VH-VL binders against StAR-related lipid transfer protein 5 (STARD5). Designs and how they scored, part 9

Target 1, 213 residues: StAR-related lipid transfer protein 5 (STARD5), of Bos taurus (Bovine) (a1a4m6)
Amino acid sequence: MDLATAAQVSEAVAEKMLQYRRDKSGWKICREGNGVSVSWRPSVEFPGNLYKGEGIVNGTPEQVWDCVKPLAGTLRAQWDENVNSFEIIESLTDTLLFSRTTTPSAVMKLISPRDFVDLILVRTYEDGTISSNAANVEHPSCPPNPAYVRGFNHPCGCFCEPLPGEPNKTSLVTFFQTDLSGYLPQSVVDSFFPRSMAGFYANLEKAVKKFFG

## First folded at step 17 (VH-VL)

Design c72 (from c58 with heavy chain L103M)
Fold by ESMFold2, fold request of step 19:
Structure c72 (fold): chain C 213 residues (1-213), chain A 122 residues (1-122), chain B 107 residues (1-107)
Amino acid sequence: as target 1 above (213 residues)
Amino acid sequence: QVQLQESGPGLVRPSQTLSLTCTVSGYSISSGYSWSWVRQPPGRGLEWIGYIYYRGSTTYNPSLKSRVTMLRDTSKNQFSLRLSSVTAADTAVYYCARLTVTMYGTVYFDYWGQGSLVTVSS
Amino acid sequence: DIQMTQSPSSLSASVGDRVTITCRASQDISSYLNWYQQKPGKAPKLLIYRASSLESGVPSRFSGSGSGTDFTFTISSLQPEDIATYYCQQTYSTPYTFGQGTKVEIK
C-alpha cells in the first residue's frame, strides 16, 4: 500500500478514535477496581462491543509509551500476556506502519490463537498526549495462515496522556474493538475483554517498574 | 443526494492549459472524502488523474504529476483540474468523481459526473 | 505502477448465459479490487468493491471473486440491460489503475 492511500486510511481511524475519546455518554461500567475502570458500549462498526479502559499508571508518559507503543523498539511483547509476538511487516514512516500481532490461546483453550494485521498510525498532540490508532487491513506479506484464526480489529488503540502537575504519572485511556472471529459463545467473549483489560493495566504497572524502576 | 457536474472549454490548443471545474451539490467538499478526476480517451479505458483530500492535500498520478494542478474553492463547493502543455494524447472525456477511502483500506469511486469531452487540436 | 490486464477484450453472449471476465494484477494486491460497469455515453458505475462485495442496489446476478493477482467477475444470467463495458480497478496503491475493459454484447 502506498503512503498516500495509507495516510487517508489511518487518518480516518485516528479521527474515529478521537470521537471515542471525546464522547462521554453511553458507556456502561463493567469492571472497576485498583484505580482502573473498564466500560463498554455497543459497537457501531460490527455486532459486538467497544470497550474503554481508563487508569493512571505510575510512570512518566515516555516510560509508559515505551511499554505500549506499536512501533519499533516497543517493550509490549515482553510483558503483555495477550501479545505473543508483534511484528512490523512494513514501515511507511516512523509513525505509520503495518503490523502482525499474534495472541495465545485463552480461556482454557476455548479461544484459539489469533493473528491480526493492522495499519497503525501514531499521533502526537500539543499537550504531549501520544495516541496509537489501528484498524484491520490486508497485506500481501501476511495472507491468512491455518495456524491462526485471523481476527479483525475495528478502530482501537490508546491515548497516553500526561497529568498536569504530576510528571511521574500517566493517564492511559485504551479502546478495544475486536472481532475475534470464529464460532465463540457470546458470553465467553463478553467476559474475556473486561478481564483481559484489567489484567493489562496491572501488568503494565509491573512492567514500568521492571524496566524503568 | 450527492451530484457532481463538470464544466469548462471543450477545445484546447496544443501546448496550452486544459482547465475544468467540478461543481458538487448535496455534500460539502471540505467535510469529507476525496475529490478526484478520471479521464477516458475516446474508445479507450480509464485513467485516474488525482484527487484533493477534504483537508486540502493533493495526490497525483505520477505519469501526469509534472503537468497537473488541482485546486478547490470551498465557498462555491467546487474543485478544479489544470493540465498544462497538452497534446493530442490528452483528448478525453474528463470525469470528476468522489473517492471513498474506508478505515479498512477499501477505496472506490461512488459518485461520478456525466463527463466532459475535451479535444486537443490545433 | 500496478498494471491490470482484463480478458477477454470483448464477448458476445445470449440472454440467460453465464458470463465470466478475468482480471490479472502485475503484483499481489490482496483483495483491493473493484469492478465498474459503463454503459454507452454514461459514467462508470461501481458494481463490486473489495473483490467480492456487492454495492447497494446492484442485482445479485453480479458477483466477484479472487485475491492476490487473479480475479473473476461473473454475470450469472445475462440480461439485455447488461450490455456495457466492464472495468476492473486496483486500489491497493496509487495510481489507482484500471484494466483496459471488456465489452459485453448480446448476440
Scores: ipSAE 0.866, ipTM 0.925, lowest interface PAE 0.5, mean pLDDT 93
Fold by OpenDDE, last read:
Structure c72 (fold): chain C 213 residues (1-213), chain A 122 residues (1-122), chain B 107 residues (1-107)
Amino acid sequence: as target 1 above (213 residues)
Amino acid sequence: QVQLQESGPGLVRPSQTLSLTCTVSGYSISSGYSWSWVRQPPGRGLEWIGYIYYRGSTTYNPSLKSRVTMLRDTSKNQFSLRLSSVTAADTAVYYCARLTVTMYGTVYFDYWGQGSLVTVSS
Amino acid sequence: DIQMTQSPSSLSASVGDRVTITCRASQDISSYLNWYQQKPGKAPKLLIYRASSLESGVPSRFSGSGSGTDFTFTISSLQPEDIATYYCQQTYSTPYTFGQGTKVEIK
């Protein structure tokens, strides 16, 4: 995929992410604790759910971003138990790239390893917010691998937002709407994501402290 | 529903500039999508010329890039094609079309104008 | 540029026949392929996008399949109104390119 086309694709994803971020209606809290709130609503992109995570992380927006950014050679794979690796399939620019994410088996091996091929746009806003904007695409250099079940991310990512007056804290908002594919009971999927997201925030807090504290 | 309509002169002299305008109705060209031109020489296949993104950026076919200029007039909900230094090889039916680009990389032309024949002749 | 090659260039079949058109890309384009129908004196009409997705309002007798470099367009039961030239188009990379077309006629 060429840069011009990819730019339009990623812009559409980024716009969608902003819509999710701004839309305060229809969300149902499914998990709350330890300063983290996970909510959900039916996705309009696929027959599944859109999950939203909200929490304050101790660390500057840059520090938090360095921990969560879905790029190869980053810290994410070192602390996120749901990520084995990030691979850059193709880099179009420093902020627009194709990636492959692999995950380990989850839920006591009920969920076999998955891989995801995404186009990712990193965007920095005027207010200092840093966001990732990703959605699944096909790439000729990354065909399905029988060792993994190919999953499909619908528009997903995060917003690392600065907090006024608190430079060492970050408001982290995450959105996930992933089709894990395969033959999984919906109940398993519905239980997996809220728990996974809550764990994500907890582990992220530890990671930031470990790497930057 | 979205409708596109080409307009402009049907005859252009060699070395002159071909100019066409596409008028869009049913949707604002500044609200989304890309707006494209495709041409078809008589009895031949289709050739993509380029598009203008709803945010104003343009992308052209490299084979025509040096001669192509696409503009938009949001106040009139129109976008235009200019092709300079025309020759007989530029004789074709010119179509304007809406280009849809999805979040998943899918791209297609879903709405087309009826086409406008432009003949390059002395 | 990515070259798209259709086969055959033309065909003639009877009403009710199964018609198959193939399109080959010069490189792997995943599923980023569309099929258009163009009737004489008319603009192309989108039939299939992303290799196999049927455009809204298009009859179910039209279908597409394939991925990578080889793609197939099928009319399960040819109708008189299907007389047209059909084009494949890759949209994996600019410039977007079309096949040379396949002219479908009725015997």
Scores: ipSAE 0.941, ipTM 0.965, lowest interface PAE 0.4, mean pLDDT 96
Fold by ESMFold2, last read:
Structure c72 (fold): chain C 213 residues (1-213), chain A 122 residues (1-122), chain B 107 residues (1-107)
Amino acid sequence: as target 1 above (213 residues)
Amino acid sequence: QVQLQESGPGLVRPSQTLSLTCTVSGYSISSGYSWSWVRQPPGRGLEWIGYIYYRGSTTYNPSLKSRVTMLRDTSKNQFSLRLSSVTAADTAVYYCARLTVTMYGTVYFDYWGQGSLVTVSS
Amino acid sequence: DIQMTQSPSSLSASVGDRVTITCRASQDISSYLNWYQQKPGKAPKLLIYRASSLESGVPSRFSGSGSGTDFTFTISSLQPEDIATYYCQQTYSTPYTFGQGTKVEIK
């Protein structure tokens, strides 16, 4: 995919992510505790749900970003139990790239390993917020691989936000909108994402301490 | 409903500038999509010329880039093609078309004008 | 530029016949390929996008398949109104290039 086409694709995703971030209505809380909430609403992109995670992480925005960024040098695969590998397939710019992510089996092996091929855009904002913005694409270097079930991300990513007056804390807002594909009971899918998102925040805080404390 | 219609001279002399306008109804060209020109020489296939993105940036076919300018007039909901230094090889039916680019990388032309034949002849 | 080669350049078939047109890309384009129908004196009309997805309102006798470099367009049962020239188009990378077309005639 050329840069001009990828710029349009990724801008559309980033604008959709801003719409999700700014829309305060229509969210239903499904899990809450320890300063973290997970909310959902029906997806308009596929037969499934859009999930929003909100939480404060004890770490500077730079430290938290280094743990979650979908860019070269990320620490993500070292601590995120749902990420086996993160590979950059092709970089168009420092902030616009194609990636392949693999996941382990999950939910007592009911969910076999998946791979995801995404176009990713990273944006920065005047207040110091950094966002990641991703959605599935195809790439010739990553055809379907029979070792994995190919999953499909619909607009997803995060907003890594400084907290005014609290330089050692970060507000992290996450969006997951993932079609896991394959034959999976809907009850398994509906329980997996809220639990995984709550665990993501707990594991992230541990990771920030491990890598930077 | 979205409609596109080409207008402009049907005859242009060699070395002059070919100028066409596409009038769009049913959708604001500054609200989304890309707005494109495609041409078809008589009895031959289709050649993409370029587009103007709804935010205003342009992308042109490299084979024509040195001679092509596309502009828009959002108050009239129009976008235009200017092709300089024309020759007989530029004789074609010129179509304007709406280009859709999805969040998943899918690209297609879904609405087309009826086409306007432009003949380059002395 | 990615070159798109269609085969055949033209064909004749009877009403009710299965018609097959192929398109080959000069490099791997995944599934980023469209098919258009153009009737004489008319603009092209999108039939299939992303190799195999039918555009809204397109009859189910039209289908597409393929990925990578080799793509196939099929009319399962040719109708009189299907007389047209058919074009493939890659949209993996600009410039978005078209095949040279396949003219389909009855009889």
Scores: ipSAE 0.879, ipTM 0.929, lowest interface PAE 0.5, mean pLDDT 94
Fold by ESMFold2, fold request of step 19:
Structure c72 (fold): chain C 213 residues (1-213), chain A 122 residues (1-122), chain B 107 residues (1-107)
Amino acid sequence: as target 1 above (213 residues)
Amino acid sequence: QVQLQESGPGLVRPSQTLSLTCTVSGYSISSGYSWSWVRQPPGRGLEWIGYIYYRGSTTYNPSLKSRVTMLRDTSKNQFSLRLSSVTAADTAVYYCARLTVTMYGTVYFDYWGQGSLVTVSS
Amino acid sequence: DIQMTQSPSSLSASVGDRVTITCRASQDISSYLNWYQQKPGKAPKLLIYRASSLESGVPSRFSGSGSGTDFTFTISSLQPEDIATYYCQQTYSTPYTFGQGTKVEIK
């Protein structure tokens, strides 16, 4: 995919992510605790759910970003239990790239390992917010691999937001909209994302202290 | 319903500039999509010329880039093609078309004008 | 530039026949390929996008398949109104290039 085409694709994803971030309606809370909330609504992109995580992380926006960024030099795979590997397949710019992410088996082996091929855009906003914006694409270097079930991300990512007056804290808003593909019991899918999102925030807090404390 | 209509002279002399306008109805060209020109020489296949993105940036076919300029007039909901230094090889039916690019990388032309034949002849 | 080689250049078939057109890309384009129909004197019309997805309002006798470099377009039962030239187009990378076309006629 050339830069001009990828720029249009990724801009459409980023605009959709902004719509999710700004829309206050239709969210149903499914998990709350320890300063983190997870909510959901039906996806309009596929027969499944869009999930939103919200939480305050004890760390500067830069420290938190270094732990979650889908870019070169990320710490993500070192601490996130749901990311086995993160590979940059092709960089078009420093903030626009193709990636392949693999996941381990999960939920007592009910979810076998997946791989995901995404186009990723990172944006920076004037208030210091940094966002990641991803959705599935195909890439010739990443054909279907029989060792994995190919999953499909619909618009997803995060907003890593400074808190005014609190330079050592970060508001992290996350969106997950993932078709795990394959035949899975619906109860497994419905329980997986809220639990993993809550665990993500807890593990991120520990990672920020480990790497920057 | 979106409609595209080409307009401009049907005859251009060699070495001059070919100039065409596409008038769009049913959608504002500054609100979305990309707005493209495609040409078809008589008895031959289709060649993509370029597009102008709804925010104003342009992308041109490298084979024509040195001679092509595309502009838009958002107040008239029009976009235009200028092709300089034409020769007989530039004789073709010229189509304007809407280019859709999805969040998943799918790209296609969904609406086309009826085409305008431009003949380059002295 | 990605070259698209379409075969055959023309064909003649009877009403009800199965018609197959192939398109080969000079490099791997995943599934980023479209098929257009152009009837005489008319602009092209999108039939199939992303190799196999049928555009809204297109009859189900039209289908597409393939990925990578080799793609196939099929009319399962040729109808008189299907007289046209058919073009494949890659959209993996600009410039978005077309095949040379296949002219389909009724015997």
Scores: ipSAE 0.863, ipTM 0.923, lowest interface PAE 0.5, mean pLDDT 94

Design c72 (from c58 with heavy chain L103M)
Fold by OpenDDE, fold request of step 19:
Structure c72 (fold): chain C 213 residues (1-213), chain A 122 residues (1-122), chain B 107 residues (1-107)
Amino acid sequence: as target 1 above (213 residues)
Amino acid sequence: QVQLQESGPGLVRPSQTLSLTCTVSGYSISSGYSWSWVRQPPGRGLEWIGYIYYRGSTTYNPSLKSRVTMLRDTSKNQFSLRLSSVTAADTAVYYCARLTVTMYGTVYFDYWGQGSLVTVSS
Amino acid sequence: DIQMTQSPSSLSASVGDRVTITCRASQDISSYLNWYQQKPGKAPKLLIYRASSLESGVPSRFSGSGSGTDFTFTISSLQPEDIATYYCQQTYSTPYTFGQGTKVEIK
């Protein structure tokens, strides 16, 4: 995929992410604790749910971003239990890239390993907010692998937002709406994501402290 | 309902500039999508010329890039094609079309104008 | 540029026949392929997008399949109103390119 086409694709994803971020209604809290709130609502993109995570992470926005950013050699694979590997398939620019993410088995091995192929746009806003904006694409150099169930990420990502007056804290908002495929019971999926998201924040907190504390 | 309509002269002399305008109804060209031109020489296949993104950036076919200029007039909800230094090889039916690009990389032309024949002749 | 090659260039079949058109890309384009129908004196009409997705309002007798470099367009039961030239188009990369077309006629 060429830069011009990929730019339009990723722009559409980024716009969708902003819509999610700005929509303050319709969310149902499904998990709350340790300074993290996970909410959900039915997705309009597929017959599944859109999950939102909200929490304050101890660390500067730059530090937090360094832990979650989808770049080569990222720290995420080192601390995120839901990520086995993160590979850049192709980099079009410093902020626009194709990636492959692999996950371990989960939920007592009920969920076999998945891989995801995404186009990711990193966007920086005037207020200092940094966001990742990702959605599923196909890439000729990354066909399905029988060792993994190919999942499908609908528009997903995060917003690392500065907190006025608190330079050492970051408001982190995450969005996930993933079709895991593989004919999984919805009950398994519904239980997995809130727990996974809560764990993500907890592990991220530890990671920031470890790497920058 | 989205509608596109081409307009412009049907005859252009060699070495002159071909100019066409596409008028869009039912949707604002500044609100979304890309707006494209495609041409078809008589009895031949289709050739993509380029598009103008709803935010104003343009992308052209490399084979025509040096001669192509696409503009938009948001106040009139129109976008235009200029092709300079025309020859007989540029004789074709010219179509304006809406280019849809989805979040998942799917791209297609879903709405087309009726087409406008432009003949290059002395 | 990515080259798109259609086969055959033309065909004649009877009403009710199954019609198959193939399109080959010069490189792997995943599923980023569309099919258009163009009737004489008319603009192309989108029938299939993303290799196999049927455009809204298009009859179910039209279908598409394939991925990578080889693609197939099928009319399960040819109707008189299907007389047209059909084009494949890749949208994996600019410039977007079309096949040379397949003219479909009724015997």
Scores: ipSAE 0.941, ipTM 0.964, lowest interface PAE 0.4, mean pLDDT 96
Fold by OpenDDE, look of step 17:
Structure c72 (fold): chain C 213 residues (1-213), chain A 122 residues (1-122), chain B 107 residues (1-107)
Amino acid sequence: as target 1 above (213 residues)
Amino acid sequence: QVQLQESGPGLVRPSQTLSLTCTVSGYSISSGYSWSWVRQPPGRGLEWIGYIYYRGSTTYNPSLKSRVTMLRDTSKNQFSLRLSSVTAADTAVYYCARLTVTMYGTVYFDYWGQGSLVTVSS
Amino acid sequence: DIQMTQSPSSLSASVGDRVTITCRASQDISSYLNWYQQKPGKAPKLLIYRASSLESGVPSRFSGSGSGTDFTFTISSLQPEDIATYYCQQTYSTPYTFGQGTKVEIK
């Protein structure tokens, strides 16, 4: 995919992400604890759910971003239990890239390992917010692998937002919107994501402390 | 319903500039999508010329880039094609079309004009 | 540029026949391939996008398959109104390129 096309694709994804962030209606809280709130609503992109995570992470926006950023040298694979590997397939620019993410089996092996191929746009905002904006694409260099079930991310990512007056804290808003594909009971999928998201925040907190504390 | 309609002279002299305008109805060209030109020489296949993004940036076929200029007039909901230094090889039916780019990388032309024949002749 | 090669250039079949057209890309384009129908004197009409997705309003007798470099377009039962030239198009990268077309006629 060329830069011009990828730019349009990623822009559409970023706009969708902003819509998710701005839309305060229709969200149902499904998990709350330890300063993290997970909510969901039906997705309009696929027959599944869109999940939103909201929480404050102890760490500067830069520190938090360094832990979650989908760029070269990312730390995410080192701390995120749901990530086995993160590979940059192709970088179009310093902020626009194709990636492959692999995940371990989950839910007592009911969910076999998945891989995801995404186009990711990193966007910075005037207020200091940094966001990742990702959605699934196909890439010739990354065909399906029999060792993994190919999953599909619909528009997903995060917003790392500075907190005025709190330089050592970061407001982190995450959106998960994943079609795991395969033959999975919906109940398993529905229970998996809230737990996974809560775990994400908990593990991120530990990671920031470990790497920057 | 989105509709596109080409307009412009059907005859252009060699070395002159071909100018066409596409009028869009049913959708504002400044609200989304890319707006493209495709041409088809008589009895031949299709050639993509380029597009103008709804935000104003342009992307052209490299084979025509040096001669192509696409503009838009948002007030009239129109976009235009200019092709300079034309020759007989530029004789074709010219189509304007809406180019859709999805969040998942899918790209296609979903709405087309009726086409406008432009003949290059002395 | 990515070259798209269609086969055959033309074919003639009877009403009700299964018609198959192939398209080959000069490089791997994943599933970023579209099929268009163009009737005489008309603009192309989108039939299939993303290799196998049927455009809204298009009859189910039309289908597409394939990925990578080799793609297939099929009319399960050819109808008189299907007389047209069909084009494949890759949209993996600019410039977007079309196949040379396949002219479909009825015997």
Scores: ipSAE 0.922, ipTM 0.952, lowest interface PAE 0.5, mean pLDDT 96
Fold by OpenDDE, fold request of step 19:
Structure c72 (fold): chain C 213 residues (1-213), chain A 122 residues (1-122), chain B 107 residues (1-107)
Amino acid sequence: as target 1 above (213 residues)
Amino acid sequence: QVQLQESGPGLVRPSQTLSLTCTVSGYSISSGYSWSWVRQPPGRGLEWIGYIYYRGSTTYNPSLKSRVTMLRDTSKNQFSLRLSSVTAADTAVYYCARLTVTMYGTVYFDYWGQGSLVTVSS
Amino acid sequence: DIQMTQSPSSLSASVGDRVTITCRASQDISSYLNWYQQKPGKAPKLLIYRASSLESGVPSRFSGSGSGTDFTFTISSLQPEDIATYYCQQTYSTPYTFGQGTKVEIK
């Protein structure tokens, strides 16, 4: 995919992410604790749910971003239990890239390993907010691998937002709406994501402390 | 419903500039999508010329890039094609079309004008 | 540029026949392929996008399949109104390119 086309694609994803971020209606809290709130609503992109995570992470926006940023060889694969590997398939620019993410088996091996191929746009806003904006694409260099079930990420990502007056804290908002594909009971899927998202924040907190504390 | 209509002279002399305008109705060209030109020489296939993004950036076919200019007039809900230094090889039916780009990378032309024949002749 | 090659260039079939057109890309384009129908004196009309997705309002007798470099367009039961030239188009990368077209006629 060429830069011009990819730019339009990723811009559409980024706009969608902003819509999610700004829309405060229809969310139902499904998990709350340890400074993290997970909510959901039906997705309009597919017959599944859109999940939102909200929490304050101890660390500067830069530190938090360094832990979550979608780059090869970064820290995320070291602390995120839901990520085995993160590979950059192709980098179009410093902020626009194709990636492959692999996950371990989950839920007592009921969920076999998945891989995801995404186009990711990193966007920095004037207020200091940094966001990742990702959605599923196909890439010729990354065909399906029988060792993994190919999942499908609908628009997803995060917003690392600075907190006025608190330079050592970061407001982190995440959005996920993933079709895991395969033969999975919906009940398993519905229980997996809230728990996974809560774990994400907990592990991120530990990671920031470990790497920057 | 979205409608596109080409307009402009049907005859252009060699070395002159071909100019066409596409008038869009039913949708604002500044609200979304990309707006494209495609041409078809008589009895031949289709060739993509380029597009103008709804935010104003342009992307042209490299084979024509040096001669192509696309502009938009949002007040009139129109976008235009200029092709300079024309030759007989530029004789074709010129179509304007809406280009859709989805969040998942899908791209297609879903709405087309009726087309306008432009003949290059001395 | 990515070259698209259609086969055949032309065909003639009877009403009710199954018609198959193939399109080959010079490189892997995943599923980023569209099919258009163009009737004489008319603009192209989108029939299939993303290799196999049927455009809204298009009859179900039209279908598409394939991924990578080889793609197939099918008319399950040819109708008189299907007389047209059909084009494949890759949209994996600019410049977007079309096949040379397949002219479909009725015997």
Scores: ipSAE 0.942, ipTM 0.964, lowest interface PAE 0.4, mean pLDDT 96
Fold by OpenDDE, last read:
Structure c72 (fold): chain C 213 residues (1-213), chain A 122 residues (1-122), chain B 107 residues (1-107)
Amino acid sequence: as target 1 above (213 residues)
Amino acid sequence: QVQLQESGPGLVRPSQTLSLTCTVSGYSISSGYSWSWVRQPPGRGLEWIGYIYYRGSTTYNPSLKSRVTMLRDTSKNQFSLRLSSVTAADTAVYYCARLTVTMYGTVYFDYWGQGSLVTVSS
Amino acid sequence: DIQMTQSPSSLSASVGDRVTITCRASQDISSYLNWYQQKPGKAPKLLIYRASSLESGVPSRFSGSGSGTDFTFTISSLQPEDIATYYCQQTYSTPYTFGQGTKVEIK
């Protein structure tokens, strides 16, 4: 995919992400604890749910971003239990890239390993907010692998937002709406994501402390 | 319903500039999508010329890039094509079309004008 | 540029026949392929996008399949109104390129 096309694709994803970020209606809290709130609403992108995570992470926005940023060899694969590997398939620019993410089996092996191929846009806003904006795409260099069930991320990502007066804290808002594909009971899927998201924040907190504390 | 309509002279002299305008109705060209030109020489296939993004950036076919200029007039909800230094090879039916780019990388032309024949002749 | 090659260039079939058109890309374009129908004196009309997705309002007798470099367009039961030239188009990368077209006629 050429830069011009990819730019439009990623722009559309980024706009969608902003819409999610701005829309305060329809969210139902499904998990709350340890400073993290996970809520959900039906996705309009696919027959599934859109999950929102909200929490304050101890660390500067840059530190938090360094832990979550989608780059090869970065910290994400070291601390995120839901990530087995992260590979950059192709980098179009410093902020626009194709990636492949693999996940380990989960929920006592009820969920077999998945891989995801995404186009990711990193965006920095004037207020200091840094966001990742991703959605599934196809890439000729990354065909389906029988060792993994190909999942599909609908527009997803995070917003690392500065907190006024709190330079060492970051408001982290995450959005996930993932089609795991395969033959999975919906009940398993519904229970997996809230736990996974809560765990993400907990592990991220530990990671930031470990790497920057 | 989105509608596109080409307008401009049907005859252009060699070495002159071909100029066409596409008028869009039913949707604001500044609100989304990319707005494209595609041409078809008589009895031949289709050739993509380029597009102007709703935010104003342009992307042209490299084969025509040096001669192509696309502009937009948001106040009139129009976008235009200029093709300089025309030759007989530029004789074609010129279509304006809406280019849709989805969040998942899917790209297609979903709405087309009826086309405008432009003949390059002395 | 990515080259798109259609086959055949033309075909004639009877009403009710199954018609198959193939399109080959010069490189792997995943599923980023569209099919258009163009009737004489008319603009192209989108029929299939992303290799196999049917555009809204398009009859179900039209279908597409394939991925990578080889793609197939099918009319399950040819109708008189299907007389047209059909084009494949890759949208994996600019410039977006079309096949040379397949002219479909009825015997």
Scores: ipSAE 0.943, ipTM 0.964, lowest interface PAE 0.4, mean pLDDT 96

